# Ledger of designs, part 17: VHH binders against Serine/threonine-protein kinase mug51 (mug51)

Target 1, 306 residues: Serine/threonine-protein kinase mug51 (mug51), of Schizosaccharomyces pombe (q9p7q6)
Amino acid sequence: MPALLKINKKKNGQTKIDRLFSKRRKTSLAIEKNHSKASMCTGQSPLNIISYNVPPLIVLRNKTIRNSIEVLVEEMFRDIQMRQQTNVLVAQCPRMIVETQLIGLFQSNYTSVAEELEQSIRTGDIRRLYLNRSDKFCGESCLILRPEFDKLFTYYLCKFKDQEHIYTLIFKLHKLLIENPLPSYTSEELKFNWEERRLLISMGFLILAGTDSYGISLPNLGIFTHILRNSRNDLSNYLKKRPYREVIESSLYNRNVSVACKKKNEAFFGWKFRLCDAIGAGLVDSFMTTCGRAFRLTKKGLEMKF
Key: E = the ipSAE of ESMFold2; O = the ipSAE of OpenDDE; V2 = 0.75 times the mean of E and O plus 0.25 times the DockQ between their complexes.

## First folded at step 9 (VHH; framework vhh_gocatamig_d2)

Design m5 (from k3 with L34M A35S; at its last look DockQ between E and O 0.50; V2 from the best seeds 0.00; counts 0 for: pae O 3.4 > 2)
Fold by OpenDDE, look of step 9:
Structure m5 (fold): chain B 306 residues (1-306), chain A 123 residues (1-123)
Amino acid sequence: as target 1 above (306 residues)
Amino acid sequence: EVQLVESGGGLVQPGGSLTLSCAASGFTFRYYMMSWYRQAPGKKRELVAGITYGGDTVYMDSVKGRFTISRDNAKNSVYLQMNSLRAEDTAVYYCATDLGFSSTWYEGYFDLWGQGTLVTVSS
């Protein structure tokens, strides 16, 4: 079996994952700073910049983290054409978001949202899922609501109902997660021996996040990460070909995603879903122009290889 | 009917080459991970190679550099090109997929299997 996950070393008391999350929390501030600096840059863009106060991509009713997740999930497959072409795939895609999307959605206000998120995780309302490092999404995490999370666990329990040992392990894990919702777990907190943990890792339920630090995952996240990767890559490639690496939002929405992707058989998320992720990931910046909201590829977006 | 059908097995000399094929039917092939397993007499079944939705591949260490897994979505088929075959490669080879869209190569997730094709490497 291929080595699934490399052990992350702690630096200054933080795991690599922790550091990554900390960095993400700073992304909102960095975006704000970048926008302020960009305003000072004499207009190399043919787009007349009106304001740096860019409205959110998605209007949230209650501005709660839960509501945000729900709305983003709804936006996942808004493109009707994509849904029609990939109905089976869409049906199997978990109803979850990437944390980067919250950053993209709330931007400068992300700090308050991050606190709420932490609370929601600790109360068990929201589950943080770590993505497998093999998918080039090292350190990124997904968020899933408790009901959806439990539904998925139920599915796996049913799937392994005839394998007593596996069923018992999954059941015990699920029970633990319900009773003790945490963003990550130590070996002591998991109460599994090494062989059991290893098995759960191999099955995709656990991810080693650092020394004696385990994150929760799910075995079927591969399809989600694949689609996300393709979405990021598609957006990046599209912008690379645009003058000044910019696009007006309205123009982007009118673009058929299927045309943008050379692989016609790949599923794509809705534009707002993808843009929130890209903004949050720091691949794309948003700004206001006389023609409406626009997006530009960042240096990070340019350098990233998906 | 949902099924996998392997073909291409046979007798080959050490150092020889063989290509296995697996034809899928009854499901949307392009959305599923595909894998090749093998089971030698008296041994446990083991993963030989896997290919993801996007074409990412994984190999058992003993076959790296010798075997190549590929897929043709238009033909609903997955292939295993085996080069530099060795006696220890003698086994029944199975094509398998996980209809649950797993992202892992854990054997327990694979719920659709072919009938297998025998590969014998002998002088």
Scores: ipSAE 0.028, ipTM 0.380, lowest interface PAE 3.4, mean pLDDT 78
Fold by ESMFold2, look of step 9:
Structure m5 (fold): chain B 306 residues (1-306), chain A 123 residues (1-123)
Amino acid sequence: as target 1 above (306 residues)
Amino acid sequence: EVQLVESGGGLVQPGGSLTLSCAASGFTFRYYMMSWYRQAPGKKRELVAGITYGGDTVYMDSVKGRFTISRDNAKNSVYLQMNSLRAEDTAVYYCATDLGFSSTWYEGYFDLWGQGTLVTVSS
């Protein structure tokens, strides 16, 4: 979350940068009319950056946070190879996003989006979920829409319908979260005794986020983090092998389709979903070049161990 | 069709070694965390060791340094190497997984269990 706040402070400067980069981009395109086509722009020297003001990966007609999450969720499995064994993984994966994907989606407009997001969390329309650090992810939160969140609780209520103590505990938690939606809770706000909180933590519904701060989680987030880790590893490893650790968009898309087709039993998020994640997590930068949009592995992306 | 089958149990002397194996079938093994539980007569079942799909492991305190869990995704198998066995390790050992994809070691989620394999440590 600190990186999101820092990025939000730069919202006002986007308009100036956009005008500057648009001018430079037009000039570069005129020059490139007199050169050969896309094959020259493949990796022989660093790509010539025109602008860091890039078109959005997904063009939104409705820019509300709810719609933005819905559109990202629609991209989760758009490109996945639907094989027998990956079908079950896709079917059981929670439909949610990494919160920082909103940076990848909105870029310079993130400040106004962040304000709307916090309000939507306080109304309960969107739930912030916390990842367990034992999954080797650190500092990341996820966003889930209320209907999917309620569906997952219903699943666990059904699973434990014959175990009255557990059923009652899950039911009480869900009721609390509906009636008093907060981004996180103190022990007083949770209204559970220490034994109940300990059990909810062991079951994966709560996570300690500080000395008296509890985040909400779900027991089945491991599917999501597995596919996310796999998606991030694939992108990072591919870029590490490229000259200057950069690649134009068309080459990356074509490679991504080929890899997904060749690798049996592996699940990857859809291309736009995973790029919004990588940009938002600071693992890659995007920029415009004389050869179109391109991506480059950041220092953080090079150093990240998955 | 969806099942876990343990093998490798038996009688062993204190200080000895034994390797348990668990063969999985009917599901895509590589996506699931796997665990070994044990139950001695009159005792509650307890988690002995677990291994995530990414290879991270957990062990109960009394077996750390003596037992090693491992997995072979190509063979759809999980193993428990048990060294320096003690009488207190005598139990029926079960392998288990959660077909619902929980990422915690809470026993209540594990819905697929093997039949168990008996390990007896005695002179």
Scores: ipSAE 0.523, ipTM 0.809, lowest interface PAE 1.9, mean pLDDT 80
ESMFold2 (binder alone), look of step 9: mean pLDDT 81; pTM 0.822

Design m6 (from k3 with T28E T52H; at its last fold request DockQ between E and O 0.81; V2 from the best seeds 0.74)
Fold by OpenDDE, fold request of step 13:
Structure m6 (fold): chain B 306 residues (1-306), chain A 123 residues (1-123)
Amino acid sequence: as target 1 above (306 residues)
Amino acid sequence: EVQLVESGGGLVQPGGSLTLSCAASGFEFRYYMLAWYRQAPGKKRELVAGIHYGGDTVYMDSVKGRFTISRDNAKNSVYLQMNSLRAEDTAVYYCATDLGFSSTWYEGYFDLWGQGTLVTVSS
């Protein structure tokens, strides 16, 4: 009589991040409900609205979450005119997405892909990376595909090859992540002592996400967050100056980067990538018009200071 | 040649002020994090201040409110304004950067260092 191991369904302790996502889901659902009311205060858009929640990228329904991430990654720097000097940043920027970009991509169908994402994280195919609080992206996470993740770890292993202690620490962490892929880790799950964890945090490999909850990070995520910040700011600032804070997609793509941005030699993400991010972050709404896809700056987008 | 060159060190009285400069060459300065480190006699090297390519700054606690790190991308230079200097601030000050874009202030990532400039605070 084979003892049916009662898989004790550990009660889904919704991690604070899950709560944030659930709150965002509720806010997304509330945004669906409040989109009916927000039409009252802003002067009627001169645009004939056909439909709401139109993603800037069309992903075939049969595509895996991995494929969706790949598509977004391909859009990271697509069709962006940047100064040659920014190439160094672009080249060093990790190839990953903001997790909320999936919301921008799937819109109302995001719930259907959430389970797949979780599974992909647990299989190690996709890694969730936590952003540093200092970067003003509190609570946001990124998704990186395993090959890119491993590439980056390898880089750091090579960098510290002559420092046995650090090398060993990074190696152990990498091994742990491969053997036990999780969205976050307890101290027990990490199997590092306090000093080691502290060191890994200082090095940028770990982030304290909550009480005895550690997220995985990477030291070089600052490049990504910097470009993200610039990208969000640029889009928001542009929309703030537009009538009704709206823009047609075609007009947006034809926009010249502001002289100010050009002077600063800043890097930006591609438009589709940026739009997915902005939508997912709740900064911008998307809708279809008789003139094509359009985007509107939300209240959140208006209030957000980067 | 990729290099950092510090200047501005010297003898100063307690309570005095000094500005250190670091000139960078050989890399796209604007996209790199810069840091000032110091090493006092018989002590370990320590991070004094750092400035990100985005402009964000970090300071050690003992220098907060007294020291200011700044950068001029047009001049490929980073500065450390030091006010209200104390005897404890006596050290060789080093300019450093991370050419690997680690975006963290862990010392182990810093792979380019200047030769250092001596700051002596003495009455």
Scores: ipSAE 0.835, ipTM 0.929, lowest interface PAE 0.5, mean pLDDT 87
Fold by ESMFold2, fold request of step 13:
Structure m6 (fold): chain B 306 residues (1-306), chain A 123 residues (1-123)
Amino acid sequence: as target 1 above (306 residues)
Amino acid sequence: EVQLVESGGGLVQPGGSLTLSCAASGFEFRYYMLAWYRQAPGKKRELVAGIHYGGDTVYMDSVKGRFTISRDNAKNSVYLQMNSLRAEDTAVYYCATDLGFSSTWYEGYFDLWGQGTLVTVSS
């Protein structure tokens, strides 16, 4: 179906026409579903979509942005033992989220909390960090809470405590970021000469985002993007191998990971963290079926290379 | 106990080839970035090639297409295949890793270094 796939727009879920017809099919299909439900859940036919209005992947008792980030961070490595894998990179990974995971978490309700997020960024309570453009994450940003951000800076200050020039450079940058939090900085706002800015870029603290525009980064962000790439590739490859590129949620959580299908020492994020990311990045759609919540690979997810 | 040991250096004619190896002991290197640096007499040390723990590689411009970095996690070793050697490649070559997981190629993050192995390209 090459020509038909090009006609369908990239969108969350199915087209408007398909949604309308799904409602009509829902009423007539409900009469027949009790007799064929088991065969549909085995993947012998496409899952019956009941609704694109799905409950959140994580039920929040406290819906503040700060708590939402904390809860997502708690999910980063929750199911590490289920993969029978211990990885040193897990211990070293900065505790942070991809900003679009909030879209995956709140979905249509995201607009109700977006102002709170921007306020928290303006105060410096939450920092927006930029992914390296060469990491194939261009246009994505991450969010880190101030305590974790300060902890990481303190680590690098300690690492270079005996190298006065480097220590002073990192100290000045950290102080500037705390005292004048901005989404990005010009060279005038940074008050570093060109040589100092070049050094900070090479060290991984700055990313050049345009002419005279600098985004903030951290050196060990590469651990996070490595695990993120692995997690996205694993989900995408798994779904590509299924006949309808869809899966029920319980099957994901109980999936046995074959040693032959994955390297023994690869690190992956926990499933709820990964699914919020995949939804927010537009790699999968979520929907309800008679078999429970399910996910289907989007066109973007099918064609995206990591 | 934690160390890197280079080997494979020597005298080679221009246009020749060498393979450098670096063996790690006291830690499992598969979780770390590994790099080859070189230093000619009177010059600053420079990055030649690096390999990320995810498998991505980087090369300095003058060696791109001639040198290949690779790793063998089972042998806890990293290699630098050097082809089409030139007199300008003459240097002491060092294997290095970043135990701090900073994920950049900034030399100041590399805190474990081998003793070096001399490569001399001369007719």
Scores: ipSAE 0.594, ipTM 0.834, lowest interface PAE 1.6, mean pLDDT 80
ESMFold2, look of step 9: ipSAE 0.577; ipTM 0.826
ESMFold2 (binder alone), look of step 9: mean pLDDT 81; pTM 0.818
OpenDDE, look of step 9: ipSAE 0.032; ipTM 0.403
ESMFold2, look of step 10: ipSAE 0.575; ipTM 0.824
ESMFold2 (binder alone), look of step 10: mean pLDDT 81; pTM 0.817
OpenDDE, look of step 10: ipSAE 0.631; ipTM 0.833
ESMFold2, fold request of step 13: ipSAE 0.549, 0.537; ipTM 0.802, 0.810
ESMFold2 (binder alone), fold request of step 13: mean pLDDT 81, 81, 81; pTM 0.818, 0.820, 0.822
OpenDDE, fold request of step 13: ipSAE 0.746, 0.261; ipTM 0.895, 0.625

## First folded at step 10 (VHH; framework vhh_gocatamig_d2)

Design n1 (from m6 with M33F; at its last look DockQ between E and O 0.13; V2 from the best seeds 0.00; counts 0 for: pae E 3.2 > 2, unsure alone 64.8 < 65, grease 27.3 > 24.2, SAP .752 > .668, placed apart)
Fold by ESMFold2, look of step 10:
Structure n1 (fold): chain B 306 residues (1-306), chain A 123 residues (1-123)
Amino acid sequence: as target 1 above (306 residues)
Amino acid sequence: EVQLVESGGGLVQPGGSLTLSCAASGFEFRYYFLAWYRQAPGKKRELVAGIHYGGDTVYMDSVKGRFTISRDNAKNSVYLQMNSLRAEDTAVYYCATDLGFSSTWYEGYFDLWGQGTLVTVSS
């Protein structure tokens, strides 16, 4: 996003207190005999929280960071109902994750894998890409595996093959990133003059991350951020309209078909991808209930404009 | 056939208004973002306004508050409402889209261009 978007801070929230102390006069057996499980779990009343110790959304046998990214990428488009125009978006979307999805995936164990992530970035096996700062993507970063990263660079080298200046600039950048992989670069480390750096920023290959700190980006992030924004907006708006801003997991999975039919030719990420994102970005909390795993919109999720 | 067609240009007096239209054919515009560029004689082509997939907009500083870009995905069209026109707004206006789905306004990514529509602001 080359231009800064201006938004007003708006507190539109009232946190419902769902743990109010109340005396109850119903028996548990009578409640179970009078309700179907589907009726009880439709959101007619607050969900009965059993535990905040929640199983992971995706069970990993191989807990390496590389495998975690691969598994999340496999979930990007698993649930979507496809049409030809949606196929174009899917085909063009770079295969990568939002870095904070690892927080959603590992939760309390994230600190134990953070060192492995930084090592993988320094070896060049994983590349950290920076989204443009905006009110909608406040300094977020993405993680892309080396094969997908190199494929995208090859595409742009081919695109500008006959424009010597541009081709040379992209080629030099790619070579630098391969030979000296770093999380970010100073102007001295980049080996480009000011005009070249400005051009690379304009083209979407660099982002200014500090006074003399450059992050790496790619020009085709727009499809990813578009689908990400749609996915976050859909979940947030859906939860805002519920009486307790909460939902059971199975209800979300059933919703995919209805949303696809109502929102002509829109694309969304798969639900496990979306939920790891929502948890990692702090937009929802997860917990266990008598009806299974559930999610509730946080104050951040209520207040964010996507 | 995939194309963009501009219309609505013409001669207008300073302070006047025009609405430019850009109609897309051969593809569904909703998945693409569109920019209006302009080129005055002897000058480089410059970004005037752009509209993203979801309707978010960008404007060059000199047209902010005077120009409004909008899109109608049902009609495969984008509009540029130009108000309070000045002599320096005289140019050929082009609509363009990026078939490669870039997230930047770098002109070199825009693959599909219209023929242009002339806007002349003079008394």
Scores: ipSAE 0.357, ipTM 0.728, lowest interface PAE 3.2, mean pLDDT 79
Fold by OpenDDE, look of step 10:
Structure n1 (fold): chain B 306 residues (1-306), chain A 123 residues (1-123)
Amino acid sequence: as target 1 above (306 residues)
Amino acid sequence: EVQLVESGGGLVQPGGSLTLSCAASGFEFRYYFLAWYRQAPGKKRELVAGIHYGGDTVYMDSVKGRFTISRDNAKNSVYLQMNSLRAEDTAVYYCATDLGFSSTWYEGYFDLWGQGTLVTVSS
């Protein structure tokens, strides 16, 4: 009898991803109702929505979660003109995605995404990383492929090779994560004492995710969150200034290229990466128009302050 | 230029206090883990204190309750307040950060270190 891995469906039977999608549908419906009022103020007509079934931003050859992450990572800095100062941040930025970007990527075709992701996490192929609360991304998580994750740990082991205590802790943690891949860990599961856990938290390897619940993180995730924040802010600010807070894809793409060139001191993600994030985070909705794919700032996107 | 510059070292009597400063430049300071290390004569370099970009701190056991690490992101600086200094605290103190992962780190990891500042605790 194949051990049906009881995917712990949290209480309401909906995966986090399902909940995000359901909320999105509600927001999209709310936008339809508000379109009638917006037409009165600017003399401009809103974009004509022909469908909410939007083709994926990125075409995947293999519709696996692993491949999705790989492709998103490839898009992470695509078509970004690298200035010397931005190069440092880009080089130092972990190659990972925000979990919700999968929503942005698959859009309406995400039915199996949640299950596959959970399986991949449990097998250790994908690691879920928690973001520090100070980064203002509460409740969000990142996904990183195991090879990349292990590479990062190897870097830290080498870095702390002359500090026996720290090296040992990092080594033990890495070993634990390899042998027992979980999305989060209890204190009992971690097998670290309080002082060790505290040290690992201070170093950025562990994050408190709840009462006696520890998430895995990395020390320099702040670089990623910085770029992400910048990405969301920039997109939101741009859309706020647009009529009806909407834009066609071609215009957004052109702007992204322009912004990447003009802002000397800021690192940006590639436009597809950014859009997948914005859509996944519920900041932007996508829809089809007679002119092609378009995006609109959501209420959440409007209210969110980074 | 990416650099760390320590200051504040000197001669102090046992039981005295000293504050070390480290000024950072050339990188986004606020997103990095910062640490103070020390190396006494004939000993290995050891982590004294560390501060995460989120504010969490770590200390070596021998300095707990005596030393305080803090950071000022606006000034791109990290500090080490040292109280109740002991002769055993005599060392060159170094500021350091983990600069993360470059595409070339496979060939060698880059640690950013200051030049160090000497702290001598003697009667």
Scores: ipSAE 0.111, ipTM 0.572, lowest interface PAE 2.5, mean pLDDT 82
ESMFold2 (binder alone), look of step 10: mean pLDDT 79; pTM 0.793

Design n2 (from m6 with F101W; at its last look DockQ between E and O 0.43; V2 from the best seeds 0.00; counts 0 for: pae E 2.5 > 2)
Fold by ESMFold2, look of step 10:
Structure n2 (fold): chain B 306 residues (1-306), chain A 123 residues (1-123)
Amino acid sequence: as target 1 above (306 residues)
Amino acid sequence: EVQLVESGGGLVQPGGSLTLSCAASGFEFRYYMLAWYRQAPGKKRELVAGIHYGGDTVYMDSVKGRFTISRDNAKNSVYLQMNSLRAEDTAVYYCATDLGWSSTWYEGYFDLWGQGTLVTVSS
């Protein structure tokens, strides 16, 4: 059911929103440009660092966890090129975030957010999902809002409506998750026998996260990990080729897409989404320079292969 | 017509090599994961190798290092290069895809299957 993966059918609204953000971004770039007598840093030497205390990548009017996730989701495909719009993976990608993007978004203020997040998970308003390690992506957790989560479950219930055993299993799992929302579950809390748990793991609804600890997942999260991996690889490879492995923010927004990605018609997340992820995952550091905000590849970012 | 068509099966000596092909028609398979399954007489059908729409691959333990799955999106085709063949590799090999965009290898998601191609490895 593609309809479950299209939680926002506002193509006209999306176009209008993209135009508004484009105007806002141009204004921000112009302000940075007008502030510098050099107008542009050359990159021939390390950037002149003014401060490691940087403003947030996204200014939030409402700093609640729910709004933070909504705003990040709005940024997922903000910078979509026309070729990417025809990519089925973009259309089918679950609308969710990597949990550590909240670290990238709030940075020094993250502590004020962490307790609210755990409460939202225990109320079931936000679901923590675990990425399947069998797809060779490191097991990072993700956050999804309840409406998107429930739509995805409804899709799988419909898919298996004629296979009573499977349908009943998925239905019971969804009901359990609604009635007793937890960040993870023991085998006793799940109330499924071993064979049922093995089946749910093979189907992608459960991940064994520890000795007797099960995380919740969804079968289609590989779409998200694919785009995430592409986005991380693109940024990392671009920075590795820089003399000091650093870049001014405006230069990132204006750079050409790599030839390999163009040949494959690859999808990427939007820049603010990608940068919150890279900061939160410890792949880049951010700092202020005489030419504006800049990013530099960390040792972790240099050594990792995604 | 939405189809997967396997080819390349046959009789081969132990230690030999064989390349299986699977051609997709009626859909653009670059957006889908593709798998090779096999079924020997009296055995359950089992996943041999799979390739995600992003290019990542998976292999069953007994074929790791001997078999290689690859895809050619321009030709709408997937291949299984089988080297160092053993008698235990004798089976009917099927290619399959998940039209529902699942990203796990649970067999129940795979809803489009080829007709199968027989591979026989005997002394």
Scores: ipSAE 0.435, ipTM 0.760, lowest interface PAE 2.5, mean pLDDT 80
Fold by OpenDDE, look of step 10:
Structure n2 (fold): chain B 306 residues (1-306), chain A 123 residues (1-123)
Amino acid sequence: as target 1 above (306 residues)
Amino acid sequence: EVQLVESGGGLVQPGGSLTLSCAASGFEFRYYMLAWYRQAPGKKRELVAGIHYGGDTVYMDSVKGRFTISRDNAKNSVYLQMNSLRAEDTAVYYCATDLGWSSTWYEGYFDLWGQGTLVTVSS
């Protein structure tokens, strides 16, 4: 029986969830000092593009969608040094990816990825989560592995254990999702009445995705979307100030480390995680130069307002 | 200490205006959603307005166009500007937040509450 984590509020303002996630190991992989000689292409000229075929940002041992998500999740906070307060946020952040990060990871070879993803969703290995409109990521979805998803659901069951009606509702939903994993559900497939569905929506477990189509969500995705928003804004703002809105990978990496160190009270994603997101979201393009991998702000990235 | 403290309540005539303030302390204010709730005598507590950490707002239907919720992260404060006040707006108003960083407006997630401030709308 998994030890019922006593969800107690700490006197210091720490939330109940802090205890649940405090044991999450920060995979701070050592900053590989590969100071590759980034020749300061500081020239007043645009970067010389030699190819748009860019090597993958992350090398996958197994080219499966599951492995891709695992590796991206490992990159979420890689090489980020944060203070104790930010550590709480990081600990509470769900371990998941934006679906479009797979595009950033696989770039031109994404066609086979989509089919595998759908299969994985149907088998229940991966869960697609819809984002709340209030998070300003309309139309985007997240992917989470089943074990992580179930862990989060268990947290909410524990949170509402003293509210029989709510507990039962959440329990039934979780059971349904386990037994019948789908990317989305009709009202008939959910087997909840209108009041129950409404309540689940209000609680953040369901999102209306269309006419009689319900997506699955989680109530505490806000911290993830907050960090994501910050990530996109920071990258966009940085590139806007660069000549020709371009940057070499090494420069971006160094900046990411620097920013994380300077902004003491903000949570940041790792640079690879951020790049995959930006590329997948269409905010940044990648290309190869004589100086190495480079990135350019797209029109979409330029027009992005958060 | 982690706390919310409301202020600005009082007696106002119908059609009048009032601004409520809520000062937060003991937590990183900018990462949290804030909400104003109210409870009238003999009625259930209800959400009046909410403001997301990203700035998006939500209002109950009866206060739309009359009330405005805003936040100042530099001051760790949330505000409720109430215009065109009605007798039915009479209630104790509470400031609340969810320290679990939920992005939803379900009352059950709100675990930090102020003591409340009384607003009385009467001729």
Scores: ipSAE 0.652, ipTM 0.855, lowest interface PAE 0.7, mean pLDDT 85
ESMFold2 (binder alone), look of step 10: mean pLDDT 81; pTM 0.823

